# Designs tried in a protein design chat: VH-VL binders against q9umr5. Part 1

No score or structure here was measured in a lab: all are predicted.

Target 1, 268 residues: q9umr5; the task's number for its first letter is 35
Amino acid sequence: SYKPVIVVHGLFDSSYSFRHLLEYINETHPGTVVTVLDLFDGRESLRPLWEQVQGFREAVVPIMAKAPQGVHLICYSQGGLVCRALLSVMDDHNVDSFISLSSPQMGQYGDTDYLKWLFPTSMRSNLYRICYSPWGQEFSICNYWHDPHHDDLYLNASSFLALINGERDHPNATVWRKNFLRVGHLVLIGGPDDGVITPWQSSFFGFYDANETVLEMEEQLVYLRDSFGLKTLLARGAIVRCPMAGISHTAWHSNRTLYETCIEPWLS
Structure headers, positions and changes below count from the first letter of each chain, unless a header shows other numbers; antibody chains aren't numbered by Kabat.
F, E and O are the ipSAE of ESMFold2-Fast, ESMFold2 and OpenDDE, as the mean of both directions, binder to target and target to binder. V2 is 0.75 times the mean of E and O plus 0.25 times the DockQ between their complexes.
Where letters were taken out, [cut] stands.
Atom coordinates printed by the task and the answers are left out, and those that the model quotes come from them; centres of patches stay.

## First folded at step 1 (VH-VL; framework fv_acimtamig)

Design t1 (at its last look DockQ between E and O 0.01; V2 from the best seeds 0.00; counts 0 for: pae O 12.8 > 2, placed apart)
Fold by ESMFold2, look of step 1:
Structure t1 (fold): chain C 268 residues (1-268), chain A 122 residues (1-122), chain B 106 residues (1-106)
Amino acid sequence: as target 1 above (268 residues)
Amino acid sequence: QVQLVQSGAEVKKPGESLKVSCKASGYTFTDYYMHWVRQAPGQGLEWMGIINPSGGSTSYAQKFQGRVTMTRDTSTSTVYMELSSLRSEDTAVYYCAREGYDFWSGYYFDYWGQGTLVTVSS
Amino acid sequence: SYVLTQPSSVSVAPGQTATISCGGNNIGSKSVHWYQQRPGQSPVLVIYDDSDRPSGIPERFSGSNSGNTATLTISGTQAMDEADYYCQAWDSSTVVFGGGTKLTVL
């Protein structure tokens, strides 16, 4: 029998977005119990990410308790950050595969349609003035905003990303790393034609330096210091990188080739 | 600009099949999913299923599984819904509805056909 | 299977404010859409994503959604607003409609 699968959606999203993914899972892994968490839909996905983490945690506890052999997570876009935080704060999680589906794991630094909607007079070069304020941190987008030109402000103001990355000292860092390292596999999915995640390499823990040159995961301080366990996971052979070109941000969960190549092998 | 024009009213006998057409115009036909929704006289809306016009893939509500078939013809920008083994409770107005998607707002039905009344009686 | 509950009817005097409720377990965490169906016509989208109006829908239509209740509000109600109103949400890839509310303007 197959382990249960828990799905966490992204920004301005809902459980309906995953209908094709659910079909693919049923075809290849019949009998799999799949739960798409129907929380923080639409505009509610703008709530602070720690609030979302708390709500999703409450929803996953009973599912994990009923599956002592483990579960899998498929977490899309912003949902991948929610899931990574879950793996850090839950000392009782039993996640085998954490599948991060085009998630801004090292942050976001890009002008997008949803940023224009929220902040119509702002653009990426000046959004730090809003996002790195107490008011800005009340929005999920700002919780993972990562301006490579204002790193000191990011490190001081980020209430979410800098903490779960271990970029800012905090009393839970060692416990969060221990909890995250209990995951069986970390499957990183994304690609150059995504169009929303900026840089797209953020889905693979890559990110800009101050010149907007992308440094890959192994060049990031959080990897080199092993702040939350990336270096340890890679050394175990537990990190799977599955890039795929030609997929737009809204199509990751509906592309059959992507599913068969990057997701299916990890749904034991 | 977007229009969904359905075929005309029909009268059917129990045991027959119906086939309703919905011709789309004013947009790229294959870019949007199409749903079928019916409404019995004096009743509310009941979802029947969905078709992706791009590849022709379908998903049906459990109530209709085995009786409904949805197809499309991309050369005429037309979707079809066929319901077999008709019975009197299938008397309804049948609507096609386009699935709108906005990255911010998710999925909703932004345009509806005019409806096709199908009466099933002896 | 998720259920959306609406009152069967609502009556309002012309010029007054009508409110139509849509009840659902934790509906405040869902995006709720509203359709107007005038007698003998097909449904028309009047509110999407809880509170947004499509182009061409009068400002007197508004919506809200929190807790277990989504609400369609029609201010300055006119005789032409007399119609059936349906709320709609998605539940685990399933389309769910409310039972509909007949708005009578008298």
Scores: ipSAE 0.000, ipTM 0.506, lowest interface PAE 11.5, mean pLDDT 89
Fold by OpenDDE, look of step 1:
Structure t1 (fold): chain C 268 residues (1-268), chain A 122 residues (1-122), chain B 106 residues (1-106)
Amino acid sequence: as target 1 above (268 residues)
Amino acid sequence: QVQLVQSGAEVKKPGESLKVSCKASGYTFTDYYMHWVRQAPGQGLEWMGIINPSGGSTSYAQKFQGRVTMTRDTSTSTVYMELSSLRSEDTAVYYCAREGYDFWSGYYFDYWGQGTLVTVSS
Amino acid sequence: SYVLTQPSSVSVAPGQTATISCGGNNIGSKSVHWYQQRPGQSPVLVIYDDSDRPSGIPERFSGSNSGNTATLTISGTQAMDEADYYCQAWDSSTVVFGGGTKLTVL
């Protein structure tokens, strides 16, 4: 039998967004128990990510407990960060494949419709003033805002991304790394036509330097220092990179070709 | 106009608890964070913690973790700060301070209460 | 922990310019705010976001922030400016105050 699949949605999403994915899974892997977690849907997805991590943890623990052979995680957009954090704080998770579906794993630094909704008059270059405040950090989007021009503020004010990345020292860094490394495979999915994740390479742990030049995963300090286990995972052959062009951000979970190419191989 | 009016001075014994109130007026109470800052005699300002507009979230300075509790009552537009297990070193003027903000200018303390002197002595 | 360092005291003659520094590692990347506290009174915001002045604060108050030092400048210092001044910033979602500077107007 196939391992259960747990799906975590993104910003302003709900379980309904994954109806096509469910069809694909049922068609290609009949009998698979798929649970799309309806937590923090819609506007509630703006809640602090640590709060979301706690909520999702409570939901996944029973599922994992009933699946001794392991489970697969499909985590979309913002959900990918939630899942990474979840796997970092759980010392007893049994995740085989962690599929990060177009997630800003290395953060976000782009002016998107989501940001315009929250900050209609704010420019990308000034968002640090809000996001790196205690007020801003109460919004999920700010929890992974990564301003390359204000690295000090990011490192010192980011209450989520900087911590799960191990970019800021904390007492649990070693343990979180150990926990995250329990994953069987890390499947990174994204592409240049996403239109939301900025830069799109963030889905592959690439990101801007101070000159807004995109550096790849292997050039990142978190990789070089193996602060949360990326270098180790890569060395183990546990990281799968699946880039795909021609897919907009809202279509990653509803594209059949993408599913067959990047998702399906890791559900067996 | 914005006003923060704090409770009166108190004298406490070591081991007791203090609870200072800060009544806000002149603005939408539920729109602003509130901070507590204390100042020992002849010393500088010391941040104690922050409470969010709804009162459902707080963050305390590490020094006061486990000993301080901040709450707020929307119905009375009042914020409270309780500090337990008092010591002589807790003798200070305690201030509530509203966190003001500008969309482009960040967050700062735009209004302060008049302060509450709490003396801890045996 | 992040530390803001101020001189303990600064003296200035009336009419002269007073400068109060606030040192911190890469403080130029942070927003720095300044508070004035006269004896027996509550702190008052005099500069926010490095250089912005609240309404009601005299124009002689100005601020700057770059590198490792934020600076509060009081031009044409008056007797009423004698007070303690505190710089303030955020770090790791916590508020950090400088140690304060006592400004004496001679």
Scores: ipSAE 0.000, ipTM 0.494, lowest interface PAE 12.8, mean pLDDT 93
ESMFold2 (binder alone), look of step 1: mean pLDDT 93; pTM 0.953

## First folded at step 2 (VH-VL; framework fv_acimtamig)

Design t2 (at its last look DockQ between E and O 0.02; V2 from the best seeds 0.00; counts 0 for: pae O 10.7 > 2, placed apart)
Fold by ESMFold2, look of step 2:
Formats: C-alpha cells, sequence, structure tokens
Structure t2 (fold): chain C 268 residues (1-268), chain A 122 residues (1-122), chain B 106 residues (1-106)
C-alpha cells in the first residue's frame, strides 16, 4: 500500500542509472510502484529546463491521477530543479515527499568537466557572458547558472532559476508559492564530498555571497522573504536535512546507507 | 585488452538445463555489470538479464524469470548463466556482454563474448 | 513493456546512403545505441548516445534521434557494411533491443 514513487534523473543521465535505487525500494517497500522517468536522456538533458518541466509534467499527470492518496518524488541533481518547478506550476499535484538528491537548488557556480566539454574556452568567472544571453538560456545548465559576482545579470536574464525562486517579479509568483507549499515534506540530501555541485550547500538552499562565503538557507533572501515558501515549510516542520559525507556526485542513488538513512523513511 | 571468453558449444535435449560460462580478463571484473543476450538462428538479439559481479545481484527479463539463474565467481572472474527446462526455441547463440559507462553518454555494451551455440533437439 | 520497431531489411547500392530507422514512443527523449553484427560475428557498437562514434568506427556512420524515431545513417555504403543492425535503449533497469534490420548492399 505504499505511495507510488516517481524518479527524475539529472544532467547527462538516464533512467537506467537508478537501477540500484529501484533494488533498494523493492527490498524495503515491496509492492511500491516506482516509475523512473526516461525522458531527456543524455544530451537531451541540455534542453531548456522549462521544456523538460513540460515533458515531465505530461508524464507525471497520469501517475498522480491514479494515486489520489499522493505520490513521492525522488529527484537527482538537475532533476531536483525540474521537480521543484513541477511543484510550483502544477495546481493539482499531490506530492507528499519531495526528495532532492544533491540538487543545485540555489544554482551552480563551479568549473566541472562537463562545463569544460560544453564551453571549452570558458571558466566559471566568465561563463556569465554566455549563460546570461538568450542563446545561453537555451541550455539547461545556464538556466541554473548563478554567478554571485553578477547577480544583477542573473536576476535580469535567468529564465528559470530566478523565477522559481521568486527572485524576479512575475504574475504567477503567488500561485507558484501556493502550489509548492502543498508538498508534505521537502527532503534535502547532499554533502561536502559531492565534487560537482558548487557550492555543495546549494543542495540545502545555501549559496555564495559576493565574497564566495556560503550563506546557509536561513540567511538567504529567498528564505527571509519567504518568496516561494521555504520559511513557511521550515516553520511547519516540513523540511528534512540529511547531509552525508563521503559520497561523490554519481553515487547518491547507489549508496545503500544513504538510501536507508535519508530516503527510506519518507517513502510511505 | 578486454576479453570475454565463453564456454564451448553444447547440444541439449528438451527438459535439460544449460550452463554457459563467460571468463573476463583485461579489466577489474567487479567494476562492470555483465549482461546475457541470446540470438536464435536467423533472429534478433534478445536480452536475458544482468548480474552485478560485485554484489551478485541480478535482474532477469520477465520471459526468463523462474528459468534463468546468473551467478559469478570473483576468484576466477567468471560469470555463469544457467537456463533450465529447455525447449527447442531455446536453441540460440548465447552472448555475454559487458556494460560500459561513459559519463557523457551513459551505459552501453562495449565488449561482447564470442558467443556459445546451444542446440536443443530431440 | 517498451518496444523498438525496426524495418526487417534495407537495400542500397554501393556508394549510396543507407538509413535504418528505430521507432519507439518518445524515443527522442532516450539515449539510443546501435550495434552492427556481421555474419557469423558478435555484435559491435557503432553508435552510442544517439550520434557518438566509438574509436575505430568510420565517419560514414552517423546517428540522430528525435520525436518517435532514431536513425542510423551510413553514407558511402560499402560491401563490408552488409550486416544486421540493432538499436538498443534502456527501460528502467532493463534493456530493449529493436528487432534488427538486415542491410543488403547490391
Amino acid sequence: as target 1 above (268 residues)
Amino acid sequence: QVQLVQSGAEVKKPGESLKVSCKASGYTFTDYYMHWVRQAPGQGLEWMGWINPSSGGTKYAQKFQGRVTMTRDTSTSTVYMELSSLRSEDTAVYYCAREGYDFWSGYYFDYWGQGTLVTVSS
Amino acid sequence: SYVLTQPSSVSVAPGQTATISCGGNNIGRKSVHWYQQRPGQSPVLVIYDDSDRPSGIPERFSGSNSGNTATLTISGTQAMDEADYYCQAWKSDTVVFGGGTKLTVL
């Protein structure tokens, strides 16, 4: 009688990456219907995040409709941003637990191997020139690129992250906040040894100030202004923080101890 | 120099079991999943299942559930596939295939064994 | 149960371009891999992740994937390209192969 679980993968990823997680769920919660969405695999994960949100929305609607008691989301890396946007744009979602596996929830500001592959002449200090352009916003990583040294450009140019964070005024902000607040629990998972999410505290809604000092979630303007509901969720006890050291970015969904500690308790 | 060497051809009767081995060399055996894929004469590739040689964990295609068993021996870097209650339609070449991984491109079968012909006839 | 559909055969003259389709619902949202199997041989990976070539695969092999169709394209087709070709995708923690396409060069 367990609620259905929907899994959303990350950048350069596919549904097959989650075969270990499926094994763990089957062992501990037998009979659970688990759907790992196999959309926007590999290079298709570079498509604009709003296109991905629409595609994933189409896939989750029938699953949620068949489960009136609710569903759970497990969303990995870039997929956690897709899922947070889903919670905002869906007036009719019935998500109980939103489990965010090492997702760049406050954005990304880090040189990685995939950035060097995509933009070989760029580094994190100059990538804002590409990402904060209309052409750059056609790539998913630029949709959540958050350069702490060019916050004015971020606020003006971001077509995704600044909107779902409520950092830029828009006519849907109140409705999106209301929709997001219908989630039962927000489970934040990440850790210092991830190696990709930069800063790793982005997985817990922390991020750099202009001096590259990490401000925790409660120090962020989006929390203080409660722009999309973080302060409200924390006050009602709906935010769970589950940091874990010693896990690299690609291992979050294949670590049994992490599953048992941070994921399993929220799958009923 | 990755190499997958399978056991030799076999002739079986209906109702018997077959057991094919696949010995891996040239890489760390426990780092890569191994798949079994069969091909009936004149027909296409048919996935049978995978084994994680590190844990011994398996997943089988529904068609073979209850008839197939995959095991491994880490001391010899060998994977085994056993198929029971053989029928004439189980006549096929059986391949082991290593699951490769590339961060940018995901998972695919990068190396294949030479194949083992198993003939099931009266 | 996810199904990949391929034509049973494709024929091309030497030097012409061969195209082999792999149909599946929303396959453009999946990574598709292609294997060549020459007569009497094991399959060999020729395209992975829709369009990438392994080292040693000629540039005349290319791939694309959009909508409901992935396509393997062989330009300047040679007699040695006569083989069976299989598309492959993942469905959750399982594997799906297409039915295979026999490419004939005549």
Scores: ipSAE 0.117, ipTM 0.658, lowest interface PAE 6.4, mean pLDDT 91
Fold by OpenDDE, look of step 2:
Structure t2 (fold): chain C 268 residues (1-268), chain A 122 residues (1-122), chain B 106 residues (1-106)
Amino acid sequence: as target 1 above (268 residues)
Amino acid sequence: QVQLVQSGAEVKKPGESLKVSCKASGYTFTDYYMHWVRQAPGQGLEWMGWINPSSGGTKYAQKFQGRVTMTRDTSTSTVYMELSSLRSEDTAVYYCAREGYDFWSGYYFDYWGQGTLVTVSS
Amino acid sequence: SYVLTQPSSVSVAPGQTATISCGGNNIGRKSVHWYQQRPGQSPVLVIYDDSDRPSGIPERFSGSNSGNTATLTISGTQAMDEADYYCQAWKSDTVVFGGGTKLTVL
């Protein structure tokens, strides 16, 4: 039988958004038990990511317990960060494939529709004033805001991304790295036509330097220092990169071609 | 205006259960989390847990795990808190508190019920 | 567990400034809220998000938060300000209250 699939949605999403994905999985892998976690939907997805991590953890633990052979995670957009954190804090997870579906894994620094809605009078260049404040960090979006021009503020104020990245030292960094490395495969999915994830390379752990030049994963300090295990995963062939053009952010979970090319191969 | 009206005072014996209600009005009931906080005589505020009135999801303080149950009735805009296996130490005023929020300022308790005194004595 | 620490009591003369501290590890990175509880009454939000004041709360109430200490300040303290004050923050999906401070107006 196929391993169970757990789906974690993104910002302002609901389980309904994944109806196509469920159909695809059922068609190609009949009998697969797919659970789309209906937690922190809609505006509740703005709650602090650590809160979300705890909530989702409570939901996935029973599923994992019933699947001793392992499970697959499909985590979309913001959900990808939640899942990465889950795998970092759980010392007993049994995740085979962690599929990061257009997630800002290295953070966000761009004016998106989501940001414009929340901060209609703010530009990305000024959001650090909000996001790196105590109250700003109470919002999920700010938990992975990564301003390349204010690295000091990011490192000191980011209560989520900087920690799971191991960019800021903390007592659990070693353990989190160990836990994350339990994953069988890390499947990174994203593309240049996403329109939301900025830069889109963030889905592959690429990001801006101080001059807003996009550097690849292998050029990032988190990789070079192997702060949370990227270098180790790559070395053992556990990282899969699946870029695809022509897909907008809201279509990653509903595109059949994308599913067949980037998701389906890792559900067995 | 927002109002949280709780049920009346109760006297219980050790081993019994209490169930306090909190009726909300003046706002969309399902849009705000509700919390329960108790206060023993002469003591500070002690958080018990929260409930999402929309989904029924709950989170309990570890101290009360296995002994507390929070529920809601959306048709009556009422939240319930049940605490079982009562002991003398559970004597307290129990408050419901709405988890309010400002779009820019996060989450806090903006409205509180009047409190329900529960006395546990043999 | 995350702990918020308050002094058990603070005394102030009428018209003077009262300061109530709330200590916590890196509390300055959290949003801190303050509640006033007069004898026999329910708590009332007096400061939210470190320094914001709800409508209806006098301007003499202010708040700050940095480092390891959040502070509630009451300038020109009045007799009606005599109450217990509690700081509050979040830890993940749980709520943490300080132990409370009894403010006495002499």
Scores: ipSAE 0.006, ipTM 0.495, lowest interface PAE 10.7, mean pLDDT 93
ESMFold2 (binder alone), look of step 2: mean pLDDT 93; pTM 0.942

## First folded at step 3 (VH-VL; framework fv_acimtamig)

Design t3 (at its last look DockQ between E and O 0.01; V2 from the best seeds 0.00; counts 0 for: pae E 14.4 > 2, grease 20.9 > 18.9, SAP .5 > .496, placed apart)
Fold by OpenDDE, look of step 3:
Structure t3 (fold): chain C 268 residues (1-268), chain A 122 residues (1-122), chain B 106 residues (1-106)
Amino acid sequence: as target 1 above (268 residues)
Amino acid sequence: QVQLVQSGAEVKKPGESLKVSCKASGYTFTDYYMHWVRQAPGQGLEWMGWIDPSSGYTKYAQKFQGRVTMTRDTSTSTVYMELSSLRSEDTAVYYCAREGYDFWRGYYFDYWGQGTLVTVSS
Amino acid sequence: SYVLTQPSSVSVAPGQTATISCGGNNIGRKSVHWYQQRPGQSPVLVIYDDSDRPSGIPERFSGSNSGNTATLTISGTQAMDEADYYCQAWKYDTVVFGGGTKLTVL
């Protein structure tokens, strides 16, 4: 039998957004138990990411317990960060494939619809004033706002991304790394036509330097320092990168070609 | 202007099948999911299922699984709902409802058909 | 199955505020929508995503959602507001309706 699949949705999203994905999985992997976690839908997805991590953890624990052979995670957009954190804090997870579906794994820095809606009077260059404030960090988007021009503020004020990345020292960094390394495969999916994830390479742990030049995963300090296990996973052959063009952000979970190419191979 | 126009009332006998149509206009037919919801006399709204007009994919409520079939004709922008093995308790007004989509606001039913009364009696 | 619970009926005098509740386990973590159905008519969306109001819906309609209860509020209730009201949410790829509340304007 196929391993159970757990799906975590993204910002302003819901479990219903994955109706096509469920169909695809059912067609190609009949009998697969797929659970799309219906938590923190819509506006509630703005809750602090650690709160979301806790909520999702409570939901996945019983699923994992009933699946001794392991489970697969499909985590979309913001959900990808939630899942990464989840795998970092869980010392007993049994995740085989962690599929990060167009997630801002290395953070977000861009004037997208997300920002315009939440911060209509703020520009990308000034959002650090909000996001790196105590009240700003009460919003999920700010939890992974990564301003390359204000690295000091990011490192000190980011209550989520900087921690799970191991960019800021904390007592659990070693344990979190150990936990995350329990994953069988890290499947990174994204593409240049996403339109939301900025830069889109963030889905592959690429990100801006101080000059807003996009550097690849292997050039990132978190990789070089192996702060949360990326270098180790890559060395194991456990990281899969699946870029795809022509897919908008809201279509990653509904595109058949993307599913067959980037998701399906890792559901066995 | 978005319009959902359903077929007329029907009278059926137990064991027969009903097929209600819902013709959509005023928008791109394939861009929106269509749902069917019924309402027995004096009762609440009961969801039956949805169809994706672009792909033909469907999801049915468990209660109707094996008995309901939803289809679409893209050339006429029409969705069909067929319910077989009719029973007296299937007497209801059947509605088609368009699933509105907003990335920020989720999914809701923004437009409804006028309803189709189907009476099942011996 | 996920269940949304509404009171069967609510009564309000004209001009007063009507409140209709929709209970569900952790419903505050879901997006809730509300529909108005006048006698002999099709349902009409009056609130979506907990608190947003569609164009054409009077400002006296508002919504909130937290904890285990979503609430539809009608301020300055008018005779025309007499109708059945249904809350609606999603469970995975399925739709869930509340049982409906009959609002009577006295």
Scores: ipSAE 0.087, ipTM 0.684, lowest interface PAE 3.2, mean pLDDT 93
Fold by ESMFold2, look of step 3:
Structure t3 (fold): chain C 268 residues (1-268), chain A 122 residues (1-122), chain B 106 residues (1-106)
Amino acid sequence: as target 1 above (268 residues)
Amino acid sequence: QVQLVQSGAEVKKPGESLKVSCKASGYTFTDYYMHWVRQAPGQGLEWMGWIDPSSGYTKYAQKFQGRVTMTRDTSTSTVYMELSSLRSEDTAVYYCAREGYDFWRGYYFDYWGQGTLVTVSS
Amino acid sequence: SYVLTQPSSVSVAPGQTATISCGGNNIGRKSVHWYQQRPGQSPVLVIYDDSDRPSGIPERFSGSNSGNTATLTISGTQAMDEADYYCQAWKYDTVVFGGGTKLTVL
């Protein structure tokens, strides 16, 4: 029998979006218990990410308790940040595979359709004024907004991303790193044709420097300092990178080739 | 009624410092950035910097970095601009300008102080 | 180093149309605001976000912004329109003004 799978959706999303992924899992891993968490749907996905983390934590505890052999997480887009925070704050999680499906793991710095819908007159160059304010940090989008031209404001104001990345000193940093390192595998999925995650390499812990040059994961300070365990995981052989071209942001969970190549092997 | 009232005209000698005040009224002082803009006689507008009165965070134009300091006093709803090591080229009218925000139109200067003439002469 | 370029002066006969340009690299990707400054007075916003008029600004004031040029247009010009006009844009978190254009109504 296969480990249970827990699915966490993204921004403006719902459990129905994953119907094709559920079909693929049922075909290749029959009998697998799959739970798509039906929390913070649609507009509720704009709630502060720590609020979402608390709600998802309460939902996953009984599932993990019933599966002492472990569980897998498949976490899409914004959901990948929720899941990474879960791995840090839960001192007793039993996650084997954490599958991060086109998630902005190092943050977002792009004019996206979501951003244009919410802030139609704002540009990425001035959004830091909204996002790095107390009011802005009450929105999930701003919790992972990462302006490479205002890194000082990001480091001081981010209530979420800078903390889970270990980019700002805090009392829980050592415990969160220890908890995160209990994961069996970190599976990173994304690609250049995503069209929403900016830079798309954020799905692989890559991000812009101040000149908007993309530095890969191994060039990031958070990796070099091993602030939350990336260097340790890579040395352990626990990080899997699975890039795939030709997939738009909304198609990651409905592409069979992507599933077979990047997800299926990790659903033991 | 939004109003920005600046301190009066000053005459200074080279090497001295100036400090201009801008008292705000008619709105929530800490909700709006304040800018300083100067204008030499017969010349155009020159941006000097801004201050966020809620946090005290500032940004200065590169030309003035190291000579300008902007501060605020939230109890009196007043912004201050201090310019040190004055030269004759610093003779100008100094304006405070409130940064307005409109969700659809972005950021612009919606209200200006009356201006403070500062003359730097020997 | 972002620069906004305006002509130093524009002259127009009363009742005619004045156009004032503001040149900048890819300025069409920016929101451009226009200020009027009459002699001895503080600047006043006359156009914001390229083409919108604040309350109280006559409809003879209009604006456009495309490519490398933003334009302020004043139709049916009047003597009271004689003033200096400045375009303004943002470069990240800093402000850039054009050099200003003196509009003379003969």
Scores: ipSAE 0.000, ipTM 0.431, lowest interface PAE 14.4, mean pLDDT 89
ESMFold2 (binder alone), look of step 3: mean pLDDT 93; pTM 0.952

